# Designs tried in a protein design chat: VHH binders against DegV domain-containing protein DR_1986. Part 11

Target 1, 281 residues: DegV domain-containing protein DR_1986, of Deinococcus radiodurans (q9rsy3)
Amino acid sequence: MSIAIVTDSTSDLTPEHLAALGVTGVPLYVLFEGQLYQDGVQLSARQLVEGVRAGKAIPSTSQPSPAEFAQAYAQALEHADEVLSLHISGQLSGTVGSARLAAQEFGGRVTVVDTHTVTLGLGLQVLRAAELVRAGQSVPQIVQTLERVYPQADLRFTVDTLDFLRLNGRIGGASALLGGLLNIKPLLVVRGGRVDAGGRVRGQKKALADLAEHVRRYVSQHGGARVAFLATVGGEEDRAAVRAQLSDLHFQDMGDHEIGAVVTVHAGPGAVGVALEPLSA
Key: E = the ipSAE of ESMFold2; O = the ipSAE of OpenDDE; V2 = 0.75 times the mean of E and O plus 0.25 times the DockQ between their complexes.

## First folded at step 1 (VHH)

Design V12 (framework vhh_8dlx_2)
Fold by ESMFold2-Fast, scan of step 1:
Structure V12 (fold): chain B 281 residues (1-281), chain A 124 residues (1-124)
Amino acid sequence: as target 1 above (281 residues)
Amino acid sequence: EVQLVESGGGVVQPGRSLRLSCAASGFTFSSYAMHWVRQAPGKGLEWIGNIYYSGSTFYNPSLKSLVTISRDDSTNTLYLQMNSLRAEDTAIYYCAAEYGDWLTYSDEAFYDYWGKGTLVTVSS
């Protein structure tokens, strides 16, 4: 039985990377200055950040429709026997709900998974699923592996401001960090499918050091790790600084990644993070 | 089990009127704001409007003169009345439910529940 993988644009894997993997990405949307844009197709993260820096209001986002998922599934099933569909946390977006509704029309040929994460947290699960498909694993075996992996997976980041998460309703448990002292940087985690507080530190340098320390601790506790380094536009130098602090550490390097437009609406420019998972489940 | 079932779609001629219905079950309908959204071929989702549990309605300004949304809490049914249909109104029409007591636009809120949609084709 051949398996096609479908994900959404909040995986932050580039269209080129998805094409190389044979994975279909369904775009979410950004509403920006009264215009609706498909994530990464009609609006880049850089264009969005340039607009915000020019004084435009913070944008909003929306999920793909059930019809868009049904179209993606029908197209995937033209060259595969079944579909494995992996999506952003149902607590952060209605995307997985749209996918589940569309899947009902395909007689059990489409399996939809809530990954309980976002950005390269989701992207790492997509990469693992693609590897397992190439290894000849069945959909139930892949789902079982992902269910063992996701409770061990970690997504940690720092932001320049909590305003983007707050104004778009995705601040979650990190709302406890609102009203802090000047020059305090929040350290955030995605836990149980939502954003939560990971800590508070004084200054950007300490925030980057704490991200590097999380990677070291994770690698030690798990005997290795797959690690992706993340930044929104404006965070690239800080992402490099985190990586530079880990030059002595051995891990599977999953690369440097730019966070896409939809996720940038929620994190804001200048965000830096790491996505982590164990080497094997 | 929550269900939203749209009906009333089909092929209609330009200039005609059409009423869509959405039958809800499995949740306390009277406590939810209800939305209509549509998706034309090759386009993104377009929010049409909503109706609060109080009966207050809000519409997409580009569609306000062409549509009316109403609800009947005694039968758990949401309605969309469309007048002066044009070819550009060809789309899949969805009803969606959102729990809350404040206005939330489709661009900022994800819906708690969705219907499967009903196709409206406006052609001569």
Scores: ipSAE 0.000, ipTM 0.164, lowest interface PAE 20.8, mean pLDDT 85

Design V13 (framework vhh_7xy4_2)
Fold by ESMFold2-Fast, scan of step 1:
Structure V13 (fold): chain B 281 residues (1-281), chain A 125 residues (1-125)
Amino acid sequence: as target 1 above (281 residues)
Amino acid sequence: QLQLVESGGGLVQPGGSLRLSCAASGFTFSNYAMAWVRQPHGKGLEYIATISGSGGSTYYSDSVKGRFTISRDNAKNTLYLQMNSLKPEDTAMYYCAKGSDLYYEWSTPEDYDYKGQGTQVTVSS
């Protein structure tokens, strides 16, 4: 019994990574300067950031349609018996809702999972699902494993400004961090499927040190971890600086990842973060 | 060997604009946070703005926030300060300053590692 995995472009796994895994990615969209672009296909994060820095308005994003998911599922089912469909938090996007509507047409052959996260938080769950498919696990076994993983999973990041999250309505509980003193750097988490406040520190150096210390604490508390390092355009050196603070720590390194255009619309340029999950669950 | 050379100062009328530049050499520019500090005649050094090594993070003093913008071009080893809506109170010698590491937030003038020769900004009618 073969299982195909479908995800969406907010996983921030590259098309090359998805192809190597045999995973289908359904693109979300960016509405930028009155034009609609498919995430990672028609618009790169760098092009988006360059436009905003040149004075263009902060863009908005939209979910794939149920018809687009139905097409992806029909195509996957030509080569597999079942589909496991993993998506960005339903609190951050209507994407999982579109997927669930499409799944109704396939008589129980498509299982849709709300991962309660985004970017490499979702990407790590896609990688784990692909590993479990390769290991011969059934869809119910994989879903049970992911249900054990997501409450332990962690996504922590810092942004240059809260404006991107605020203007697009994804600031969530981090709205508590609006205002305050100059030179205060927000620390953010994804908790319970939404963005929430993780703290406030004075200065970028302390924000990056907080991210590194959070990784150390997580690894200690969980006896190890899978760790992905994240940056939007402009945050690459800050990502490297967080990594450099962890050179003495042993963890499973899931690599350095560039955040894609859709997620960059919400986080903004210069964002840096870490996605964490336990080694096994 | 470390050098910071400021330019772009001059005489400007209230409400005018100036763009200051700082050419850096003798160190790996992208590895250090950079700042602009100023010294009005007969007063102490005042921190104005800081930018991280990557350019991803910036900080401003209350006196200039919303009027001044700090930026950097790591490919050209150059730091900039765009100064808009200039006031007579902005009259000072402006110095480019190098931090001790990539991401330091500068609270006092003693926090910077090195400063350049300075460029004079005079705002008067």
Scores: ipSAE 0.000, ipTM 0.103, lowest interface PAE 18.3, mean pLDDT 85

Design V14 (framework vhh_podentamig1)
Fold by ESMFold2-Fast, scan of step 1:
Structure V14 (fold): chain B 281 residues (1-281), chain A 123 residues (1-123)
Amino acid sequence: as target 1 above (281 residues)
Amino acid sequence: EVQLVESGGGLVQPGRSLTLSCAASGFTFSDYYYGWYRQAPGKQRELVAAISTGGSLYADSVKGRFTISRDNAKNSIYLQMNSLRPEDTALYYCATDEFSYGDLYTPSAYDYWGQGTQVTVSS
C-alpha cells in the first residue's frame, strides 16, 4: 500500500524540500494589517520582520480550515492508498483539530498525528516518517515509531523578546520569565506540546553557549542525535555561532533552517534554536 | 450542542465599569479556551481578551483596564471592564473552541460564538 505524507507549513521545511520528499505541506496563515497571507507563499518571514521593524503591529496567525485539509487529502489519495498527516502540537494551534475533522470524511484512509512540537521539531518527524515510508513500513509501524521518538525529541531556543509569544497566547509556562532584569535572555523549550521555561541567562553570548551545551548533553545522554539548527530572520549569525561551538562533536547534521513566517509571528525576529531527536526510534 | 450566551452590556458613562458574562453549555467547560471579541460599526472584529488553562491574554488597547476570568463551577467566563472609554463602544462576542492555545487573535480560531452584547460608552 502506498502512503502519502501531509504536513503543515509550521514544519519549516521549504517547499523545495517537501517537493523532493513527495510531501504535501498545507499552509497556515498570517493576519497582518488586516490582510491574510499564506505562510511562505504570499508572505516571507523576512517581509514580515521588515514590516514589524518598520513600526507595524505584531501580526497574528490562523490554522487551515477542515475544508483545506479535505482538499489536500483528496489530492493525495489520487496518487496514494493512505495518508499520514503530521502536525504542529494541538496545544499550540487548532491545525491538528482541523486535520482530524477532515480525516473523518475518508473512511480510515487518513491517519492524523499530533507531533507535540513545532518548526524543525515537526520537520524532523516528517523527515523520519518519509524515511520509514521509503523503507516500506506501514502507517501503524510509523506511528508506533513516532510515539517512541516524541518523548525524546527536544526543541530549545532563545528569543529577543517574549512579546511575540505573549501577545499571541503561546507563551505557556514561559510566562514565569516575564519581568526579567536588563540584558536577561530567556531560554525556552517545547515540552508536552507547549512552550515552557528552559532557563534565563545574562547576555546573548551565554544564551548561545547554553544552546551548544544542551546539544552536547543530549548527544551524550542518547549516544548520538539528529540535530537541526534554526533561526528566525536576524538570528543567522548566532545560529552559525552555536554550530561553531560544536565542531568537535559527532552528530547527524540535519542542516541550517530558517524559521518561516507563521512561527516567526510567535518567536519574533532574532530567535535561535536547536531541534534534536535520537538517531534510532 | 455548544451554546454561548452573553449578558451584562449596556449604556455607561466614560470612566465607569461594566462586567460582561458568558454562560456556556453543551460541553466540558474546563477543556475549552475562550475569547472576548468586539466589533464597532464599520470595523473588523478584534480580540479583546482570551483565557485558557495556561493563562490569559489581553489586547494592548485594554491591558490594565480589563480582566478576563473563568468560573468552571458555573460554566461561565467574565470580562471586567474598568475605566471605559468612548472607543470601547462595540458589540462584544464570547467565543470558544477545544484547543488550549489556538490562534487567539483571529476569529477563525473559534468554532462557537455567542450572539453578542452591546456596550455603549457615551456621556
Scores: ipSAE 0.000, ipTM 0.126, lowest interface PAE 17.8, mean pLDDT 85

Design V15 (framework vhh_7b2m_4)
Fold by ESMFold2-Fast, scan of step 1:
Structure V15 (fold): chain B 281 residues (1-281), chain A 125 residues (1-125)
Amino acid sequence: as target 1 above (281 residues)
Amino acid sequence: EVQLVESGGGLVQAGGSLRLSCAASGFTFSSYYVGWYRQAPGKQRVVVASITSGGSTKYSNSVKGRFTISRDNAKNTVYLQMNSLKPEDTAVYYCAAQDYSEFWGTYEPSDFDYWGQGTQVTVSS
């Protein structure tokens, strides 16, 4: 039985990554200045950030329709026996709900998974699912493996301001970090499918050191790790600074990744983070 | 033994059609990213079309609208349907397969794990 993998654009996997993995990405949308744009197709993260910095209002986002998922599933099933569909946390987006509605039309051939994460947290789960498909595992075996990996997976990041998460209703438990002093940087995690508080530090240098120390601690506790380094537009030098602090540490390097337009609406410009998972489940 | 075997090449007049086949054996073909490449005399090997394990396709600008790539995973075979052929399509056509677990690779010809022997396509006029 052949398995096709479908994900959504909040995985922040590039077209080249998706092609290499044999994965179809379904785009979410950005509503910016009264117009809808497909994530990464009609609006880049850089264009979005430039508009906001020029004084335009913080945008909002929307999920793909059930019809768009049904089209993706029908196309995938032309070349595969079944579909495994992996998506952004249902607590952060209605995307998994749209996918589940569409899956009802396909008589059990489409399995939809809520990954309880976002950005390269989702991207790493997509990569692992693709590796397990290649290894000959069935959909139920893959889902079971992802359920074992998820509690060990970690997404930790810092943002310039909590306003983007707050205004779009995705601040979650990180609302406890509101009202900090000048030059206090929030540390954020994705835990249980939502954004939560990871701590507070004074100054950007301390925030970057926290991210590096978190990677070091994770690798020690798990005997290794897959590590992806993340930034929104404006965070690229800080991402490099986190990486530079880990030159002595052995881990599987999953590369440097730009966070896409939809996720940038929620994190804001200048965000930097790390996504981690264990080498094996 | 791992093999990719191309077939379906030949001589055809401008405006004609050919269907190339690439039969794979000795590995789990259905999970591989597969591409068609071509090399004309005195030129570098260039990508023509590619297809993922899930069936997503990409085409070079020179062939888009004229060529169609497809795969049959049950038969471990990938196809390239070539329509409206032009003299400049004359080349040796190669099938290549890449293990997608090397996803941080550049996807240039040097990145592919397995290559076929090639099949000659000659378009007259």
Scores: ipSAE 0.000, ipTM 0.134, lowest interface PAE 13.8, mean pLDDT 86

Design V16 (framework vhh_gocatamig_d2)
Fold by ESMFold2-Fast, scan of step 1:
Structure V16 (fold): chain B 281 residues (1-281), chain A 125 residues (1-125)
Amino acid sequence: as target 1 above (281 residues)
Amino acid sequence: EVQLVESGGGLVQPGGSLTLSCAASGFTFSNYALAWYRQAPGKKRELVAGISSGGYTVYMDSVKGRFTISRDNAKNSVYLQMNSLRAEDTAVYYCAADLEYGTSWYDLPGEYDYWGQGTLVTVSS
């Protein structure tokens, strides 16, 4: 049986990468100055950041409708026997709920998975699912593999300010990091499907060193890793600085990735992070 | 290389207002925290207000609600707006930058990274 993969725009895989994989991305939306924009299509992360820097209010985001998922599933089923649909954590977005409602219309041909992560954490699971489809695995086998990957998957990042997560209600357990001394950088993780506190360090240099050390420990503990490096607009040089600290370490390099507009609404400009998973599940 | 230059100090009556400015050069301003410290005659140097690279602010209890720290990254400047000034606010005010991570510059005044020359604020009739 042939399997088509559907994901959402919070995977932060480029449209070109998704097209090369044969994966359909369903866009989330940014509500900015009373107008609704499709993630990465009608509004770039850079345009969003420039607007906020110019004094415009921090935007909000919204999930795709069940109707949009139903359209994507109907189109995918024109060339595949079944659909595997992988999405941002249900604790961070109603996206997986919309996907599940739409899936009910397709008589068991659509399987929806909550990946319990976001951005390249989700992107890495999409890449793994695509590899397993090419390897001839069934949907139940792929889902079982992803369920083994999720507890080992890791997303660690630092932000310039907690305001973006706080104002949009996605700060989660990281609310414990609110307040503190000057030049203290929060370290954040996505674990169990939500943002949580990963620590505090003094200054940006120490935050970047923490991210690099975290990669080293993960690789050591798992005998290797797939590693993606990510940044929002303004974090590109700091992402390069984290990578430069790891030039001696051997891992599977999944590339440098720009975080898209929807995720940037929640992380803010200048965010830097790493997404990690084991080489095999 | 690194320079911090304060301005805006002067004589003001109790209840008056004053704005201090600190112009910074020699480093990537937007990446670092800046703070205002003061030292009154016969007193220890103390943190008055600070602002992180991300805009997080802190204030000492006695100035909270009266003073506002802000930054303008395009102008490489940090400001301290002082309202409802009291005689006890009389001090030399210093701009400070934390450019060396791993040293608690705001906890150990004798070991701070970079300081301006100071600007005198006198609150008196």
Scores: ipSAE 0.000, ipTM 0.148, lowest interface PAE 16.1, mean pLDDT 85

Design V2 (framework vhh_7b2m_4)
Fold by ESMFold2-Fast, scan of step 1:
Structure V2 (fold): chain B 281 residues (1-281), chain A 123 residues (1-123)
Amino acid sequence: as target 1 above (281 residues)
Amino acid sequence: EVQLVESGGGLVQAGGSLRLSCAASGFTFSSYAVGWYRQAPGKQRVVVASIYSGGSTKYSNSVKGRFTISRDNAKNTVYLQMNSLKPEDTAVYYCAAGEWYDLTLYESAYDYWGQGTQVTVSS
């Protein structure tokens, strides 16, 4: 009857926020200069950005092991009857695969969900799952709700360069945006579990206006929305500029969020975006 | 040379079904995302559904569970299966294609538009 929630560090919810929700976060890893670091524990996003800017090679990332998930599940089951485990898209990471392997040892007590998204797209699903647990819903009811919500959920962002996505193999359909004219800014989406092209605009000002218009359209089409504002290191002023364009719009504000180290390896510094979902399912 | 041609519109009673088709020519259809928009009299044009080059789909809340978008790249055609039609679904339906665009949200981002097909749902 009691349900513990497990997620991974690519949710970009802070350790403080996860603790307040009673949610366990399993860290992914950054491989930087030949050393493995736990996401947000042993290496911050700012530290890796500073290293790259100082001439170090762009890092890579790796998933948690099945053993790490089994440990997290065993600990969660000390205080709960079941575990609901929500993870980054299986098309972006092997994380959900490691979780599924570990879940096999627990006789149906662990349910693993591929959320088909990343960063606050995943974070919003974790928040919703926590709300539904508090409301007394069962694991099948929560999964059904998330299956209704995720196709309506949206993650839209812009980056300073496509190099970070390209070099780590996560550029997906946005590879179509490689090459082009000066001052073209890519608009990117996460849809169907992978990065894809969302558009092209000339100049940063138009990219930020596009993100703001995206929020306005979504809120209009859905009768409201839950909106999270995202930035990697260096994108904080642009995140504030997008927010400032929406001061007259009514939506449920999920806050300003810094993208963590693992996701920053793929998006790069100076990225800014929005994660959206409907108010209710 | 580039053309999108919608068909399948008509008059139907509430609760009925229609299937819209959009036939594309003059460009590499398989690399393009395709979306359906609609515009009711006196209202703004709004997104209905989109399908990306890889087959991923997205729906507006007003049609989710009732409409299904699909594509056949061999025939250069996209379809909108419309079930459980309501009087509120009455509109001109437009097909739009864009090479690198989020067709779910921005009509101004599209490269190509069709001429539209009328759907009328009687109560």
Scores: ipSAE 0.000, ipTM 0.135, lowest interface PAE 17.6, mean pLDDT 85

Design V3 (framework vhh_podentamig1)
Fold by ESMFold2-Fast, scan of step 1:
Structure V3 (fold): chain B 281 residues (1-281), chain A 123 residues (1-123)
Amino acid sequence: as target 1 above (281 residues)
Amino acid sequence: EVQLVESGGGLVQPGRSLTLSCAASGFTFSSYYYGWYRQAPGKQRELVAAITSGGTLYADSVKGRFTISRDNAKNSIYLQMNSLRPEDTALYYCAADSYFGDYLELPSEYDYWGQGTQVTVSS
């Protein structure tokens, strides 16, 4: 039985990555200056950041419709027996709900998974699912593996400002970090499907050192890790600086990744982070 | 035309108070964030106080003495300066930006700057 994988654009895997994996990505939307743009197709993260820096208001985002998912599933099922559909946390977006509604039309051939994460947290689960499909695992076996992985998965990042998360209602438990002192940088995590407080440090250099130290602690606690390094537009040098602090550490390097337009609406420009998962679960 | 116009500067004795005002025009006031910077001759500009969507922030040197506020109905930003010291002597600039740095520090570059208002604290 052949399995096709479907995900959404908040995985932040490039079209080239998705094509190489044989994975279909369904785009979310950015509502920017009264117009809807498909994530990464009609609006890049760089274009969004340039617009905001030029004086335009912080945009908002919206989920794909059930009809868009139904179309993606019908197309995937022309070439596969089953679909495994992996999505951004249902607590951050209605995307998984749209996918579940669409899946009802396909007689059990489409399995929808809430990954309880976003960006490369989701991207790493998509990569793992693709590996398990190639290894010949069934959909129930893959789902059980992912259910063991996501409680151990970690996404830690720092942002220039909490305003983007706050204004779009995705700040979650990180609202505890609002206010505070001059020169303090927030550290944020995504676990259990929500953004939460990960700490506060003084200055950008300490924030980057905290991210590097978090990778070291994770690798030690889990006997290794898969690590992806991520940044929104403006965070690329800081992403490199985090990586440089880890030159002595052995982990599976999943690469450097740019956060896409939809996720950038919520994190803002200049964000930098790490996505981690165990080598096995 | 977008502009920020500062007022309220002047010569004041140590220990006294002064209120700076910044009047904004030519854009949607409520869509922007505002800060006060100061610069003494030959020194770099430094952040004094800012209003961000996450709250107010202040430089350590002025915390507890200065208060920043905004009045959306008047399209104005204010800096209330109490217990003024000779080291507060500087040219004070109002700045506006639609882009935010971290909520505890504004970016070093803003979309718009005023021309500045001189504050001199001297007996």
Scores: ipSAE 0.000, ipTM 0.125, lowest interface PAE 16.5, mean pLDDT 85

Design V4 (framework vhh_gocatamig_d2)
Fold by ESMFold2-Fast, scan of step 1:
Structure V4 (fold): chain B 281 residues (1-281), chain A 124 residues (1-124)
Amino acid sequence: as target 1 above (281 residues)
Amino acid sequence: EVQLVESGGGLVQPGGSLTLSCAASGFTFSDYWLAWYRQAPGKKRELVAGITSGGSTVYMDSVKGRFTISRDNAKNSVYLQMNSLRAEDTAVYYCAAKSEYGYDLFDESSYDYWGQGTLVTVSS
């Protein structure tokens, strides 16, 4: 029983990392200055950030088509008996819907999972699924493990402005942070598959300290954690500052990651955050 | 004490360019979000472009690709470079500043300070 894993580009795992795992990534798209670009293929996150900062239009995004997923599944099934397909939250994107429609053509050989998260939250679930495939687990066993993990999975971040989430319709419950805030930096979470309010602090230094403290609380409550550190292009120093506050803490370090172009469209430049999951299900 | 002083307005022909400048004093400029609003005759005041303390920008749809907002913290100034000007860009342009994190740049009521405005007329 061989299993191929398919994910989408909002996992923010690099093409090199996906290739090393044997995972296929299906790209989402960025609409920028009237042109459509494949995420990470035709437009880099850096080019997008530079364009936005220079005063070019705020971009938008779109999901892969069912035909693109059907092509990916057909290719995966050339070297595997079945496919496990893991995707960005259905509340944030129609991507999982396109995947489910395509899966209908393959007679039960393709299983599609809504991970209820995005960026390295999705990336961590892809890494776990790859580990479980290597360990010899079946698709139903892996799905059950992911269903136990996702309610404990956590994605917490801060942004320069709520405008990108608001204008692209992904602000979700974080709309509660609009109005009534005086000199307050927003903390945001992805919870139950949508963006939500995670707290309020004054200034960038306190926002970074909040992210570090959140990691400490999570590790304490769960007896350990897998932790990924993430930032949009230009946020590398802030990401390092969060990490530096955790030098005394023991956790499984999943590395420093750049938020890709599609996710940057929604978070905006200046986003920095942490993705967390338990060591075991 | 607090002042926002706009300059660079004037009469320009369609297709021309203007650069508006706004010089700020009396507050810690680098901590503030800055915006350009405009009000055309018979219309409500609207956001043209905004820039956060971190340098992130937003634009009104009708000016995207034509206008560029930028800031210089060393000079306590914000700029609006306006290219390919149209008759419908004729308006009084206002510089505005806000100290509040998490507030939408499009929320006119959230701004702490406003300039007196500079007239831009696109004609002939």
Scores: ipSAE 0.000, ipTM 0.177, lowest interface PAE 16.8, mean pLDDT 86

Design V5 (framework vhh_7b2m_4)
Fold by ESMFold2-Fast, scan of step 1:
Structure V5 (fold): chain B 281 residues (1-281), chain A 124 residues (1-124)
Amino acid sequence: as target 1 above (281 residues)
Amino acid sequence: EVQLVESGGGLVQAGGSLRLSCAASGFTFSDYAVGWYRQAPGKQRVVVASITYGGSTKYSNSVKGRFTISRDNAKNTVYLQMNSLKPEDTAVYYCAARTDYYLGEWSEDSYDYWGQGTQVTVSS
């Protein structure tokens, strides 16, 4: 039986990544200055950041409709027997709910998975699912593998300000970090499907060192790892600085990735992070 | 199972009227605010109207004065009465439900549940 994979644009996989994997991405939306833009199609992260830097209000975001998922599923099922649909955490977005509503029309041919993560945390699970499809595994086998991987997967990042997460209602447990102390940088984690507090440090240099140390500890604890390095627009040099601190460490390098427009609305410009998963479940 | 189901769409001539219904099942509907959204072919999805549990309403400028949103909590249903329809109102119409914590906000990301949509076609 052939399996098609569907994900959403918060995976932050480029069109080139999606094409190489044979995966369909369904876009979320940015509401910016009274207009709705499809994530990465009608509005890039750079365009969004340029607008915010020009003094525009912080945007908001929207999930895809069930009809958009139904269209994606119908198209996928023209060329495959089943669909495996992997999405951003249901605690961060209604996207998985829209996907589940759409799946009802397809008589069990569509399986929808809440990945409990976002950005390259989701992207790494999509890559793993694609690899397992290529290896000939069934949908139940792949889902079982992802259920073992998700509790070990990790997403850790730092942001310039908590305002973007706070104003859009995605701050979660990181609300504990709210406070106007000079030169304090918040450390954040995605844990159990939501944003949570990872700590506070004084200054950007210590925040980047914490990210690097977190990668080193994860690799040690898991006997290796797949590691993706993440930045929103403005965080690219800091992402390179984290990578440079790990030149002596052996891990599977999943590359440097730009966080897309929808996720940038919540993290803000200048964010830096790492997405981690074990080599095997 | 939690779901929202839209109905009442169809073909109508310009200047005509339609009433859309959104029926909720699988949850206590009265605890939720409900919004109507629409998406025309090749266009972005846009907000149309919203209503709180208590009946407070908000409308987009494009439909204000022509459309009326209302609810019947006893029937677990929200309505969108569409009058003086124009060809530009042609779209798939979706209802969405959220907890009352986000009352009065237009953010689509505040909605927890979405319906499958119902097609409205206005001929000229």
Scores: ipSAE 0.000, ipTM 0.084, lowest interface PAE 24.4, mean pLDDT 85

